# Ledger of designs, part 19: VH-VL binders against Myotubularin-related protein 5 (SBF1)

Target 1, 134 residues: Myotubularin-related protein 5 (SBF1), of Homo sapiens (Human) (o95248r204to337)
Amino acid sequence: SLPVSRCSVALLFRQLGITNVLSLFCAALTEHKVLFLSRSYQRLADACRGLLALLFPLRYSFTYVPILPAQLLEVLSTPTPFIIGVNAAFQAETQELLDVIVADLDGGTVTIPECVHIPPLPEPLQSQTHSVLS
Below, E stands for the ipSAE of ESMFold2; O stands for the ipSAE of OpenDDE; V2 stands for 0.75 times the mean of E and O plus 0.25 times the DockQ between their complexes.

## First folded at step 12 (VH-VL; framework fv_pimurutamab)

Design i2 (from h5 with heavy chain Y100R; at its last look DockQ between E and O 0.75; V2 from the best seeds 0.73)
Fold by ESMFold2, look of step 12:
Structure i2 (fold): chain C 134 residues (1-134), chain A 122 residues (1-122), chain B 107 residues (1-107)
Amino acid sequence: as target 1 above (134 residues)
Amino acid sequence: EVQLVESGGGLVQPGGSLRLSCAASGFTFSNYYVHWVRQAPGKGLEWLGVIYSGGNTDYGNEFTSRFTISRDNAKNSLYLQMNSLRAEDTAVYYCAREPRYKWGRPDAFDIWGQGTMVTVSS
Amino acid sequence: EIVLTQSPATLSLSPGERATLSCRASQSIGSSIHWYQQKPGQAPRLLIKYASQSFSGIPARFSGSGSGTDFTLTISSLEPEDFAVYYCHQSYSLPYTFGGGTKVEIK
C-alpha cells in the first residue's frame, strides 16, 4: 500500500461523496466486509487503493483483492473481513450477500445491510471531520 | 409518459463544436444510466458512451478525446459536447436509457429518443 | 473490444415465412446480448434482452436463443410490420458494441 495516493483518494470522494467514504473508512477500521462494484476495472482498482490509502499508516491485514475474477466469487461468502472489487458484469452472482457493505462506484451509493452496524466516529469528531472535508 | 427528446443538432463546419441535449421526462432521471448512440446515414449503430447516476462516464475507444458526456439532474438533462468535428461524425445522435435495478447486470436500452441529426460539412 | 458479426446482411422473405437472424461474438459473453428492431426514420426498439428474455409488449413471434458466442433471433411468422433492420448489442464488456445489422426485406 502507498502512504497516500492523492489521485485514488480524490477519486473515491468524487465517486461516493464524503458521507459514504467516511462510512467505508469506519467499516474498514472495524473489520467489516467491503465490496466495490463497477463496470470499469480501473475504477475498481482505484477505489480499492483509495480506501487502503485512507487507512495509512494502519496496515490492512485482511483479504484485499482489487479485482476478483469470476471463478473466485465464492470468496465473498468468507467469514473474514475484506476489501474486494468485482466487475458489474458479474453483479447478479453477488445478489444474496447478507453481511457485505456494497459500494456502487457507478451509481455513487453505499448500501449497508440491516444486520451490519458500523460504529461512527465520536459525534464531535464526526461533525468536525465532515465539515472540514465538505 | 416516459420520454427522451434530443435537441441541438444541425449543420456545422469541420473543426467546429456542437452541444447536444437530451431532455428526460416521466421517470426519476437521477436514478438511471443514460447512453449516447449514433448512426451515420445508411450505417449501423455505434455506442459512444454512458454516464452513470453517480456521474462517472465510460466512452467508446474513439470518443474519449473529443466528446464529453455530462448530466444535470436538476434539469433532467443529459448532454453531449462534441469538439473538433469531422465529416465522419455526420450521424443521427440518440440518447438511450438503461433500466435501473438494484442488483442487475448491465442491461439493454429500453427507452430511446427520436434522435437529432448532426451534419459536418463545408 | 468485442466484435459482433451479424449474418446474413440481408434476408429477402415473404410475409408468413420464418426469419432466422444470427449474431456471433468474438469472445464468450454469456447471455449478455440484446436485440433491437429499427424501421426507417425511427429509433431502435428493444425486442429481446439477455439472449432470450422478451421485452414487455413484444409479440410472441419474436424469440431469442444462444449462449456464449452464437446467438439467434427468430421471427416465427413474418408480418408486414416486421420488415426492418435488426441489431444485436453486447453489454458484457466495455466498450459496448452493436452488430452491423440484418435487413429483413420483402422478396
Scores: ipSAE 0.589, ipTM 0.840, lowest interface PAE 1.7, mean pLDDT 88
Fold by OpenDDE, look of step 12:
Structure i2 (fold): chain C 134 residues (1-134), chain A 122 residues (1-122), chain B 107 residues (1-107)
Amino acid sequence: as target 1 above (134 residues)
Amino acid sequence: EVQLVESGGGLVQPGGSLRLSCAASGFTFSNYYVHWVRQAPGKGLEWLGVIYSGGNTDYGNEFTSRFTISRDNAKNSLYLQMNSLRAEDTAVYYCAREPRYKWGRPDAFDIWGQGTMVTVSS
Amino acid sequence: EIVLTQSPATLSLSPGERATLSCRASQSIGSSIHWYQQKPGQAPRLLIKYASQSFSGIPARFSGSGSGTDFTLTISSLEPEDFAVYYCHQSYSLPYTFGGGTKVEIK
């Protein structure tokens, strides 16, 4: 699974960029809600896998659903942290999520709500990581 | 005026390759999703693939191995690289714009080019 | 993939008559259906978005309805310029698909 994880991580960086991925990494570590959106189920699965792989060797103990069925969109209203992927076609059926970090894999963007504060990586780890991955 | 203009069509032999271009004017490609759709003579519309604003692409299952969509932001142009062409690939090829809503919610194709004809024949 | 079936294949009518075009999806797609008009030698033109939303600049005689699997495009009173082929398109899931089209021809 190690090679697959490496590929997933690399893909995630290519899709969202170093800064965004590091933000998501810190978000997950600090128990924030992370939502991946894409029209591709494969991209959702890969992105969630990639983020999970970045957390290694820490075990993610909160809600982890790479592909959330349309019938379970209410799960997004949970007060607990999560890493969830949802098909972008279903987002219109979701309520406004004010405290959820949204990563649009197709658009290549990450949206952090104003009420969500993600701590940055400590220096020099932030700079070193950015340098190595760039 | 907002418009799309396809070019690069023509006659090609089976097994050959062809690259189509789609030039946008009046808007910036990077702010939209852009699709390729083709239409064989006297037939219906067939979706080929899409390139998203983030640069990712998706294709119809039968096109993934032979077709590649790319873009040049500097030229505000889109491309469709077609390899291993077959007679059944003969069609008018359209590029079509999809407005990009929040977080990539799908939408209809609001702007179409005039199309470019590709004929695959020996 | 989602299959869209349009009926009838050909609809022969006179100017002034009401045209009713059907598009049926192989599975429920909510309202993720769009309608296009195509005239000979021209590119498709968007008419209706998401089953019932008229696109900008489209005459009021065009309307759409339906949800789930059954959708309808209605032309209340056909004008001479309305004789064309009409396609439905789903954006519910990849790969995107079109119906086979309905040709509205003059009787």
Scores: ipSAE 0.856, ipTM 0.934, lowest interface PAE 0.5, mean pLDDT 94
ESMFold2 (binder alone), look of step 12: mean pLDDT 92; pTM 0.947

Design i3 (from h5 with heavy chain G104S; at its last look DockQ between E and O 0.84; V2 from the best seeds 0.73)
Fold by OpenDDE, look of step 12:
Structure i3 (fold): chain C 134 residues (1-134), chain A 122 residues (1-122), chain B 107 residues (1-107)
Amino acid sequence: as target 1 above (134 residues)
Amino acid sequence: EVQLVESGGGLVQPGGSLRLSCAASGFTFSNYYVHWVRQAPGKGLEWLGVIYSGGNTDYGNEFTSRFTISRDNAKNSLYLQMNSLRAEDTAVYYCAREPYYKWSRPDAFDIWGQGTMVTVSS
Amino acid sequence: EIVLTQSPATLSLSPGERATLSCRASQSIGSSIHWYQQKPGQAPRLLIKYASQSFSGIPARFSGSGSGTDFTLTISSLEPEDFAVYYCHQSYSLPYTFGGGTKVEIK
């Protein structure tokens, strides 16, 4: 599983960039809600796997759903932290989420709501990580 | 004026390769999703693939191994690299723009190029 | 993949008549259906998006309706320039797919 994890992590960095991935990493660690969007189910699965791999050796104990069925979109309204992937076809139904960090894998963007505050990595860890991954 | 212009079509032998180009004017590719669609003579439309604003791509299952979509932002151009061409690949190839809006569902193709004809024949 | 079935394959009508074109999806796609017009030697042109929203610059005689699996494109009164092939297209899920098209021809 290690090689698969390495590939998924690398892919995530290529799709979103170092800064965004580190933001998502910190978001997950600080128990925020993270939503991945993509038109590709494979991309969703890989992205969620990649983020989970970055958390190793910590075990993520909150809601983890790499591909959320359209019928369960109400799960996004849960008050608890989560890492969830949703097909972009249902993106319109997610725009009302005010406390969820949204990563658009196709567009390569991460949107952090104003009410959500993600602590940055401590220096010099952040700078070193950015340098090493660049 | 907003428009797309395809080029690069022509005659190619089976097993050959061809790279098509799609030049955009009046808008920037990176702000949109752009698709390739083809149409065999006297037949319907067939979706080939898409390149998203972030540079990611998706393809029809039958094209993943042979076709590659890329773009050059500096030239505001899109490309379709086609390898291992077959007679059944003979068609007019279109590039088409899909407007992309944050928090919106996938949209229709609002702008099409004039198409470029590709003929695969020995 | 989602299969779109258009009917009829050919529709023969006279100018001034009402044209009704059908597009049926193999599964429910909500309203993620779009309609295009294509004339000989030309690229497709967007007419209707999301089942019923007229695109900019499209004459009022064109209208779309439907939801779920059954969709309809209506031309209230055919003009000479409306004789063409019409395609439906779904953007609900990958791979994107088109219907087989309906040819509207002069009777």
Scores: ipSAE 0.765, ipTM 0.915, lowest interface PAE 0.6, mean pLDDT 94
Fold by ESMFold2, look of step 12:
Structure i3 (fold): chain C 134 residues (1-134), chain A 122 residues (1-122), chain B 107 residues (1-107)
Amino acid sequence: as target 1 above (134 residues)
Amino acid sequence: EVQLVESGGGLVQPGGSLRLSCAASGFTFSNYYVHWVRQAPGKGLEWLGVIYSGGNTDYGNEFTSRFTISRDNAKNSLYLQMNSLRAEDTAVYYCAREPYYKWSRPDAFDIWGQGTMVTVSS
Amino acid sequence: EIVLTQSPATLSLSPGERATLSCRASQSIGSSIHWYQQKPGQAPRLLIKYASQSFSGIPARFSGSGSGTDFTLTISSLEPEDFAVYYCHQSYSLPYTFGGGTKVEIK
């Protein structure tokens, strides 16, 4: 049986696919804004937990709010990095966030704004991966 | 013409299983989520669940263990697998579509099928 | 689970009269309420979405209002084809739910 954190990681890959999850991982490492959207509060909590689990053993030190209440949607305009989940009932309020990476857990998509650059994996990590897999 | 057509209803024994189909014509599933809703004879409407374009599903609380929604995009079809059927599952079963747009909140059901009758009787 | 309470259960009126149907939510749902008409032997038909937005092709005599917890469907002047059952539906929070219905019948 998988522990809760490993189960959340597996769910994240299942919901979004490897390319999208690696983009979110790199975005979190490079201090970008990540917003999860879903109609399910459980999917929001699991996805946020899964992304944090991928960062382990690094401690995430910016705003982390897996379920943001409707009254606090102005937090999405903060200038600092975050990992935040918002219920899809409030999805229209997220439309004009120009610097926020949006992961739609129900649609299975990740939207990266054109003004946001997510760097690729560093060369030493890429070489180590090839050596292990070869 | 835009249409949803349910099929697969019929008489089934308590404890039995049925698979209902919902065929879409005149549109593709790409911009729509599809729901199952039922109505017991002489009663109101009861939401059963939904399948999203990403493949996730959500169900009404009493249906999470016995019912499974799936889709086949190549056939423009939605399915409801019902197991461990009980007398209280006797109803007309509708499929209903919900428009899905990138920036919209959850929407109403704009097109409904005609329904298929499921009767659970010993 | 959000409970939608529709009242009255039955509304007996004559053609030409104004019908006012109530839907009350057990918690605030903003404007995420929708209205359907169901005639005997037929599937439901969407009338109003998001409390007050008329769906395409719906006669102007149908209107919706309300926000938060209290919502109203109004039929300004009943026509013979309007005698049916009307349901409200919330899409604010899972699981989605319907009200119990209001039957509008001829007096």
Scores: ipSAE 0.631, ipTM 0.836, lowest interface PAE 1.4, mean pLDDT 88
ESMFold2 (binder alone), look of step 12: mean pLDDT 92; pTM 0.944

Design i4 (from h5 with heavy chain Y101T; at its last look DockQ between E and O 0.81; V2 from the best seeds 0.76)
Fold by OpenDDE, look of step 12:
Order: sequence, then C-alpha cells, then structure tokens
Structure i4 (fold): chain C 134 residues (1-134), chain A 122 residues (1-122), chain B 107 residues (1-107)
Amino acid sequence: as target 1 above (134 residues)
Amino acid sequence: EVQLVESGGGLVQPGGSLRLSCAASGFTFSNYYVHWVRQAPGKGLEWLGVIYSGGNTDYGNEFTSRFTISRDNAKNSLYLQMNSLRAEDTAVYYCAREPYTKWGRPDAFDIWGQGTMVTVSS
Amino acid sequence: EIVLTQSPATLSLSPGERATLSCRASQSIGSSIHWYQQKPGQAPRLLIKYASQSFSGIPARFSGSGSGTDFTLTISSLEPEDFAVYYCHQSYSLPYTFGGGTKVEIK
C-alpha cells in the first residue's frame, strides 16, 4: 500500500501546497478537527488517504470518514477530533463550524479558525521539509 | 465590463484536434471556477468540465479521455484542448463563470461568453 | 448522473399570459437547481439560482419555486422579449447536467 499512499501524499501536496499540508499534518497530530471539502468524491478519498499516510507509522485513532453521507452531517458537531470528507454540494446544509479546520480541495485553500492553534512543525523538520518538497 | 470571449472554433476533420480559448476581461479567472458548456445545433446545453480556482479539473465522463481544460493566469485565459474529434462534437462551445463561494459551494453560471462554433466534418 | 426532465418541450402562449415551466430531477437535489434563458443566436442568461433566488437585474415577473425533485419557473405575464428557450441546471452532483429545455413561443 506504500506506492498508493505515496501517490496520495504527492497529490495532496499538489492540491494544497506544502504549507497547508504541513498544517493539516500538525493539526491531525495534535487532535484537531479536519474537514475536507470537494465536489469530487475521488478527491475527498485521495486527500483523506494522503493525510492518513503522512501520519504513518502512527495510527489515527479518532473519527475517520473519507466520504460523509449527507444524512450524517450532524457528525461534524462532535466534540472529538476527526478527519472527515464532505462533498462541497452539501456545504449549505452544514452549520457553521467554529472549531474545525476546513480544507477546500477544489479551491486549494485551508481555513484555520481563530480559536484553533496548531503548533508549528519543529525545526529543522519544517525547513527540511520545505526544502525537499519545493 | 465583465465578459468572456471564446475563440478558436472552426472546421476540423474527424480525428483531428482543436484548442479553444476563453479570454476573460473585467475579472481574474483564478478567483472563479470556469466551465465549458457546449450546444449542438438545435439541441440543448451539455456540460463538459470545470477548472477550479486551485487548478483542479473535473470532466463529464465521456470527455475525460479526449478533452483537457487548462488555464494561463498570465493571459487570464482558459483553454479547452479537444482531441479525437467526432462529428457529434459539432457544437457551439461556451465558457461560463461560476462565482467562487466559501469552501467551494456550487453556484450558478452567472457570466457566459458568446460561444465559438466548432464543426467536425469530413 | 442526475437527469433533469423539462416539460413541456414547447409552450405556446400570447403576450400577457402566465407561463409555467417544469423541471423534474431523477433524484432529490434539495434546491440545487438554476434557470437560464437563451434567445436565438445568444448565450444563456442566468435567471434564477437555487430554485427561487432571482439573479441581479432579472425582471420581477420571473420567479422560481420547488424543492427535492420538482421545480417550476414562472413568468407571471409574458413580454415579447420573453419568448425564448429556458433551461434548468443542477449543481447537486458531478457531472453537472441540464434539462432538455422548454421553448416558449408566441401563439
């Protein structure tokens, strides 16, 4: 599964950029809520897989739902950490999330709420990662 | 004034290739989603694909292998590369703007070009 | 893919009359339906977004309603410039699809 995960990771970096991906990586490690949005279910699945792969060899033990059905949008209100993908078409049906990091895969943006503080990647890992991936 | 202008249409033989252009004025493409939609003579509208502000693309299932959407930010232009053209590809091709909403929530196409005619015939 | 069926295919009316156009989705799409007007030799023009929201600059005689699978575009009193083809469009899921269109023609 390593080759598949490698491709997923590369795709994630291409879609969101190094800085954003590292932010999501740190967010997941520090037990924050991460929401992926896209109009493409494939893109959601790949992005979630990519982020999970970055966490290897750590096993993500919180809620992991690459494609959340529209009927379960209330799950986003859970107080526990999660990595969840939601189709962007259902965004209008989602209440405002104040403590959730939102990654728009289509737009290539990551929004971190003001109340959420993600610790930076420790040096020299931060610099080395940017150097290698740039 | 905000407008889209398609160009590059013309006559092409079956199996041929053609690249259409869509030039934007009055706004920047990278701040919007932009779609290609075509209309065969006397027929309805058909969605071909979209390029998102982040550069990702999605296509109709029947177009994924033959059509490619790309963007040149420096020229504020959009392109539709069409390969292996068929007679049934004969149509007016439109580019249409979709306002980019928060988190990519879908929206309607608020600005359309006047279209460019593509005729595929031997 | 989601199929949008518009009816009737052709609607023949006189100026001043009320026009009612239908668009049916093959599955529930909430309010993710949009309406466009297209006149001969012109590009489509957005009229209504999300079933009932009038787009800027659109005359008040145009209105939209519906949710789930059944949607309606209404022209309260037809003006001569309203004779055209009208298309519905769904943005609920990829691939995006359009209805077959309703031609509003003068009786």
Scores: ipSAE 0.780, ipTM 0.916, lowest interface PAE 0.6, mean pLDDT 93
Fold by ESMFold2, look of step 12:
Structure i4 (fold): chain C 134 residues (1-134), chain A 122 residues (1-122), chain B 107 residues (1-107)
Amino acid sequence: as target 1 above (134 residues)
Amino acid sequence: EVQLVESGGGLVQPGGSLRLSCAASGFTFSNYYVHWVRQAPGKGLEWLGVIYSGGNTDYGNEFTSRFTISRDNAKNSLYLQMNSLRAEDTAVYYCAREPYTKWGRPDAFDIWGQGTMVTVSS
Amino acid sequence: EIVLTQSPATLSLSPGERATLSCRASQSIGSSIHWYQQKPGQAPRLLIKYASQSFSGIPARFSGSGSGTDFTLTISSLEPEDFAVYYCHQSYSLPYTFGGGTKVEIK
């Protein structure tokens, strides 16, 4: 019944909630770094696809790696915007990612570093978007 | 005191269903990931699955179609719904807590219940 | 699926002796291995996490080591209460798995 892109968007909202998903949407539009974490590779892939589907018809032109292998974790230190997924098993206990927005798909949280400022959508757009996507 | 208490075990015929409960106390249940683990008599431990604080679940290979894990944070309770039970499902069923780690880092199980016995026979 | 192979299956020793228990993973899992003790009729008890980190309240005679595929639990001097079954558990990738156990029994 639902197309694959709608299924991925619905999953993203179920995993993180409307407020968190809108924060990620605004972060992607304003060229920030977004990291998805999960123990499930399928959840990582679905979340990355869901965020891209929300951006449609805008084309995401920066680094997009839904599943980053453990050998390439240094990519997270790049200065350019990205949407990247990493398996939770590979994270270090001490996070050195000072300017990265972290979406924990298992815990259902989004952490925005203090040095990162994401402008909100104008209030009428936020309310309408909440209604459409709920 | 931090504890987990399983209940709902008993004798069930093959093909039947059973719902196990796990009552949590002494900690903020909604923040923690909680697992089900079973042990057949005289055998080792077998991981069944987990429910995360965000509501997602992951299961062991053969349990995705017959077993469902759920939680009710208002009641500090974890559930295991078991359907289409087989003789090989006879085991002690434990619930186990994984310590909360920032961003869901996989950890060991620090608190275990004492288990509830499920016997599948006819 | 990651298979954990524990050896020996049974270790017969006397109090005061050193016990060395092995856990081998079917692929590299870094240090994502944990050790539990289970006495008859009881739930498992966490001893060591992440290969070598002692859990709080665990006696100093329990220690863990290893990385990659080969892991060891050592009990430096067995006490009467240490005769139990010991399991390793990997949290590196889903589905999570346990080893088959090593029974430490009194000779």
Scores: ipSAE 0.697, ipTM 0.858, lowest interface PAE 1.0, mean pLDDT 89
ESMFold2 (binder alone), look of step 12: mean pLDDT 92; pTM 0.948

Design i5 (from h5 with heavy chain K102R; at its last look DockQ between E and O 0.82; V2 from the best seeds 0.75)
Fold by ESMFold2, look of step 12:
Structure i5 (fold): chain C 134 residues (1-134), chain A 122 residues (1-122), chain B 107 residues (1-107)
Amino acid sequence: as target 1 above (134 residues)
Amino acid sequence: EVQLVESGGGLVQPGGSLRLSCAASGFTFSNYYVHWVRQAPGKGLEWLGVIYSGGNTDYGNEFTSRFTISRDNAKNSLYLQMNSLRAEDTAVYYCAREPYYRWGRPDAFDIWGQGTMVTVSS
Amino acid sequence: EIVLTQSPATLSLSPGERATLSCRASQSIGSSIHWYQQKPGQAPRLLIKYASQSFSGIPARFSGSGSGTDFTLTISSLEPEDFAVYYCHQSYSLPYTFGGGTKVEIK
């Protein structure tokens, strides 16, 4: 009954909380690297879809791979921004990622590396993100 | 003193409900994921499901609709709510601890409780 | 769902003999296999994690090997207390599964 994009956004907020989700939103807007981790492929797909839906009507123009296969984990070392999901079974392979924001959908946490700065939203953009969430 | 202690087992009629508890002591609950595993008499081990520190759950294919795993952080306890019980659910029910590390892959179960027996019969 | 097939179902040996227990996965799982020992009336106890890593406090006679689909637990010199059932467990993909077990009996 709910549109798929609204369900995915609501789920993202339930899993990570409003502060963490807004941090991921700002990170995506400011060309940072976002990695979702979960043991559930469904949770990975839903979280990536939710973040992309939250960006609407803005077009996301960088790498978007909701489920990255284990054979392609080298993509995480690219200098370009991304929104990528990886199954937690491959989580040990994500060591040495110094500039990647990691959202652990199972643990309910977001880790921002010390070397990464996420600018706060300007007041007009904060109002726009609230209207998308409504 | 790291322990998991299951309780709440007993005799229940087919179609009935039962709530099992798993009390944790001697460790920080948030650093671990806890699983339910059962074993019918004379049979092997069967994974039922897990609850994560973030509150999400995953279940074995046959348990999604009848069993619910929950936790109470204030009581350092895990629960298994079982509904619509059948004779085939007769088993010893264990809770089992999995270490959680931020960069680690899914791990083995390093601590097990002693189990609680559930018997489903008329 | 990943099926783990253990063989043999029963292994009857004398103390001092070498025991070799097999676990085969229905698809490649890398090294995401773990081994447990269960004595009658007791909870399982972890022996080996990730195919070959001995858990803390486990006697050196227990070792594991394998990768991909074929895995082996070896008890180099069987002690009387090793009478038990042994299970393999995969943590590669949900739902997690166990093998059917191998009962090791002392002749």
Scores: ipSAE 0.670, ipTM 0.853, lowest interface PAE 1.3, mean pLDDT 88
Fold by OpenDDE, look of step 12:
Structure i5 (fold): chain C 134 residues (1-134), chain A 122 residues (1-122), chain B 107 residues (1-107)
Amino acid sequence: as target 1 above (134 residues)
Amino acid sequence: EVQLVESGGGLVQPGGSLRLSCAASGFTFSNYYVHWVRQAPGKGLEWLGVIYSGGNTDYGNEFTSRFTISRDNAKNSLYLQMNSLRAEDTAVYYCAREPYYRWGRPDAFDIWGQGTMVTVSS
Amino acid sequence: EIVLTQSPATLSLSPGERATLSCRASQSIGSSIHWYQQKPGQAPRLLIKYASQSFSGIPARFSGSGSGTDFTLTISSLEPEDFAVYYCHQSYSLPYTFGGGTKVEIK
């Protein structure tokens, strides 16, 4: 599983960039809600796997659904932290979520709501990580 | 004026390669999703693939191994690299723009190029 | 993949007549269907998006309806310039697919 996790992590960095991935990493660690969007189910699965792999050896104990069925979109309204992937084709059926960090894998963007505050990695860890991964 | 202009089509032998170009004017590619669609002579439309605003791509299953979509933001141009071409790849190739909106749904192709003809023949 | 079946393949009509074109999806796609017009030697032109929304600049005689699996493009009164091939297209899921087209020709 290690090689697969390495590939998924690398792919995530390529898709979103170092800064965004580190933001998502910190978001997950600080028990925030993370939503992945993509028109590709494979891309969703890989991204969620990648983020989970970054958390190793910590066990993610909150809601983890790499591909959420369209019938269960109401789950996004849960008050608890989560890492969830949703096909972007169904994003119009979801209201804009004010307390959810949204990672658009297709667009390569991460949107952090104003009410959500993600603590940055402590220095010099952040700078070192950025340097090593660049 | 908003428009797309394809180029690079021509005659190529089976097994050969060809790179098509799609130049955008009046808008920036990176703000849209852009698709390649082809049409064999006297036949219907066939979706080949898409490049998203972030640079990621998706393809039809039958094209993943032979076709590659890329873009040059500096030139505001899109490319379709076609390898291992076959006679059945003979077609007019179109690039088409899809508007993208956050929290929207996948949209129609609102702008099309004039197309460029690719003929694969020995 | 989602298969779109258009019928009829050819529709022969006279100017002034009403044209009704059908597009059926192999599964429910809500309203994620779009209609294009293509004339000989030209690129497709968007007519209707999301089953029933007329695109900008499209004459009022063009209209779309339907949801789920059955969709219809209607031309209330055919003009000479409307004789062309019409395609439906789904954007519900990858891979995106087109119907086989309906040719509207002069009787």
Scores: ipSAE 0.798, ipTM 0.923, lowest interface PAE 0.5, mean pLDDT 94
ESMFold2 (binder alone), look of step 12: mean pLDDT 92; pTM 0.950

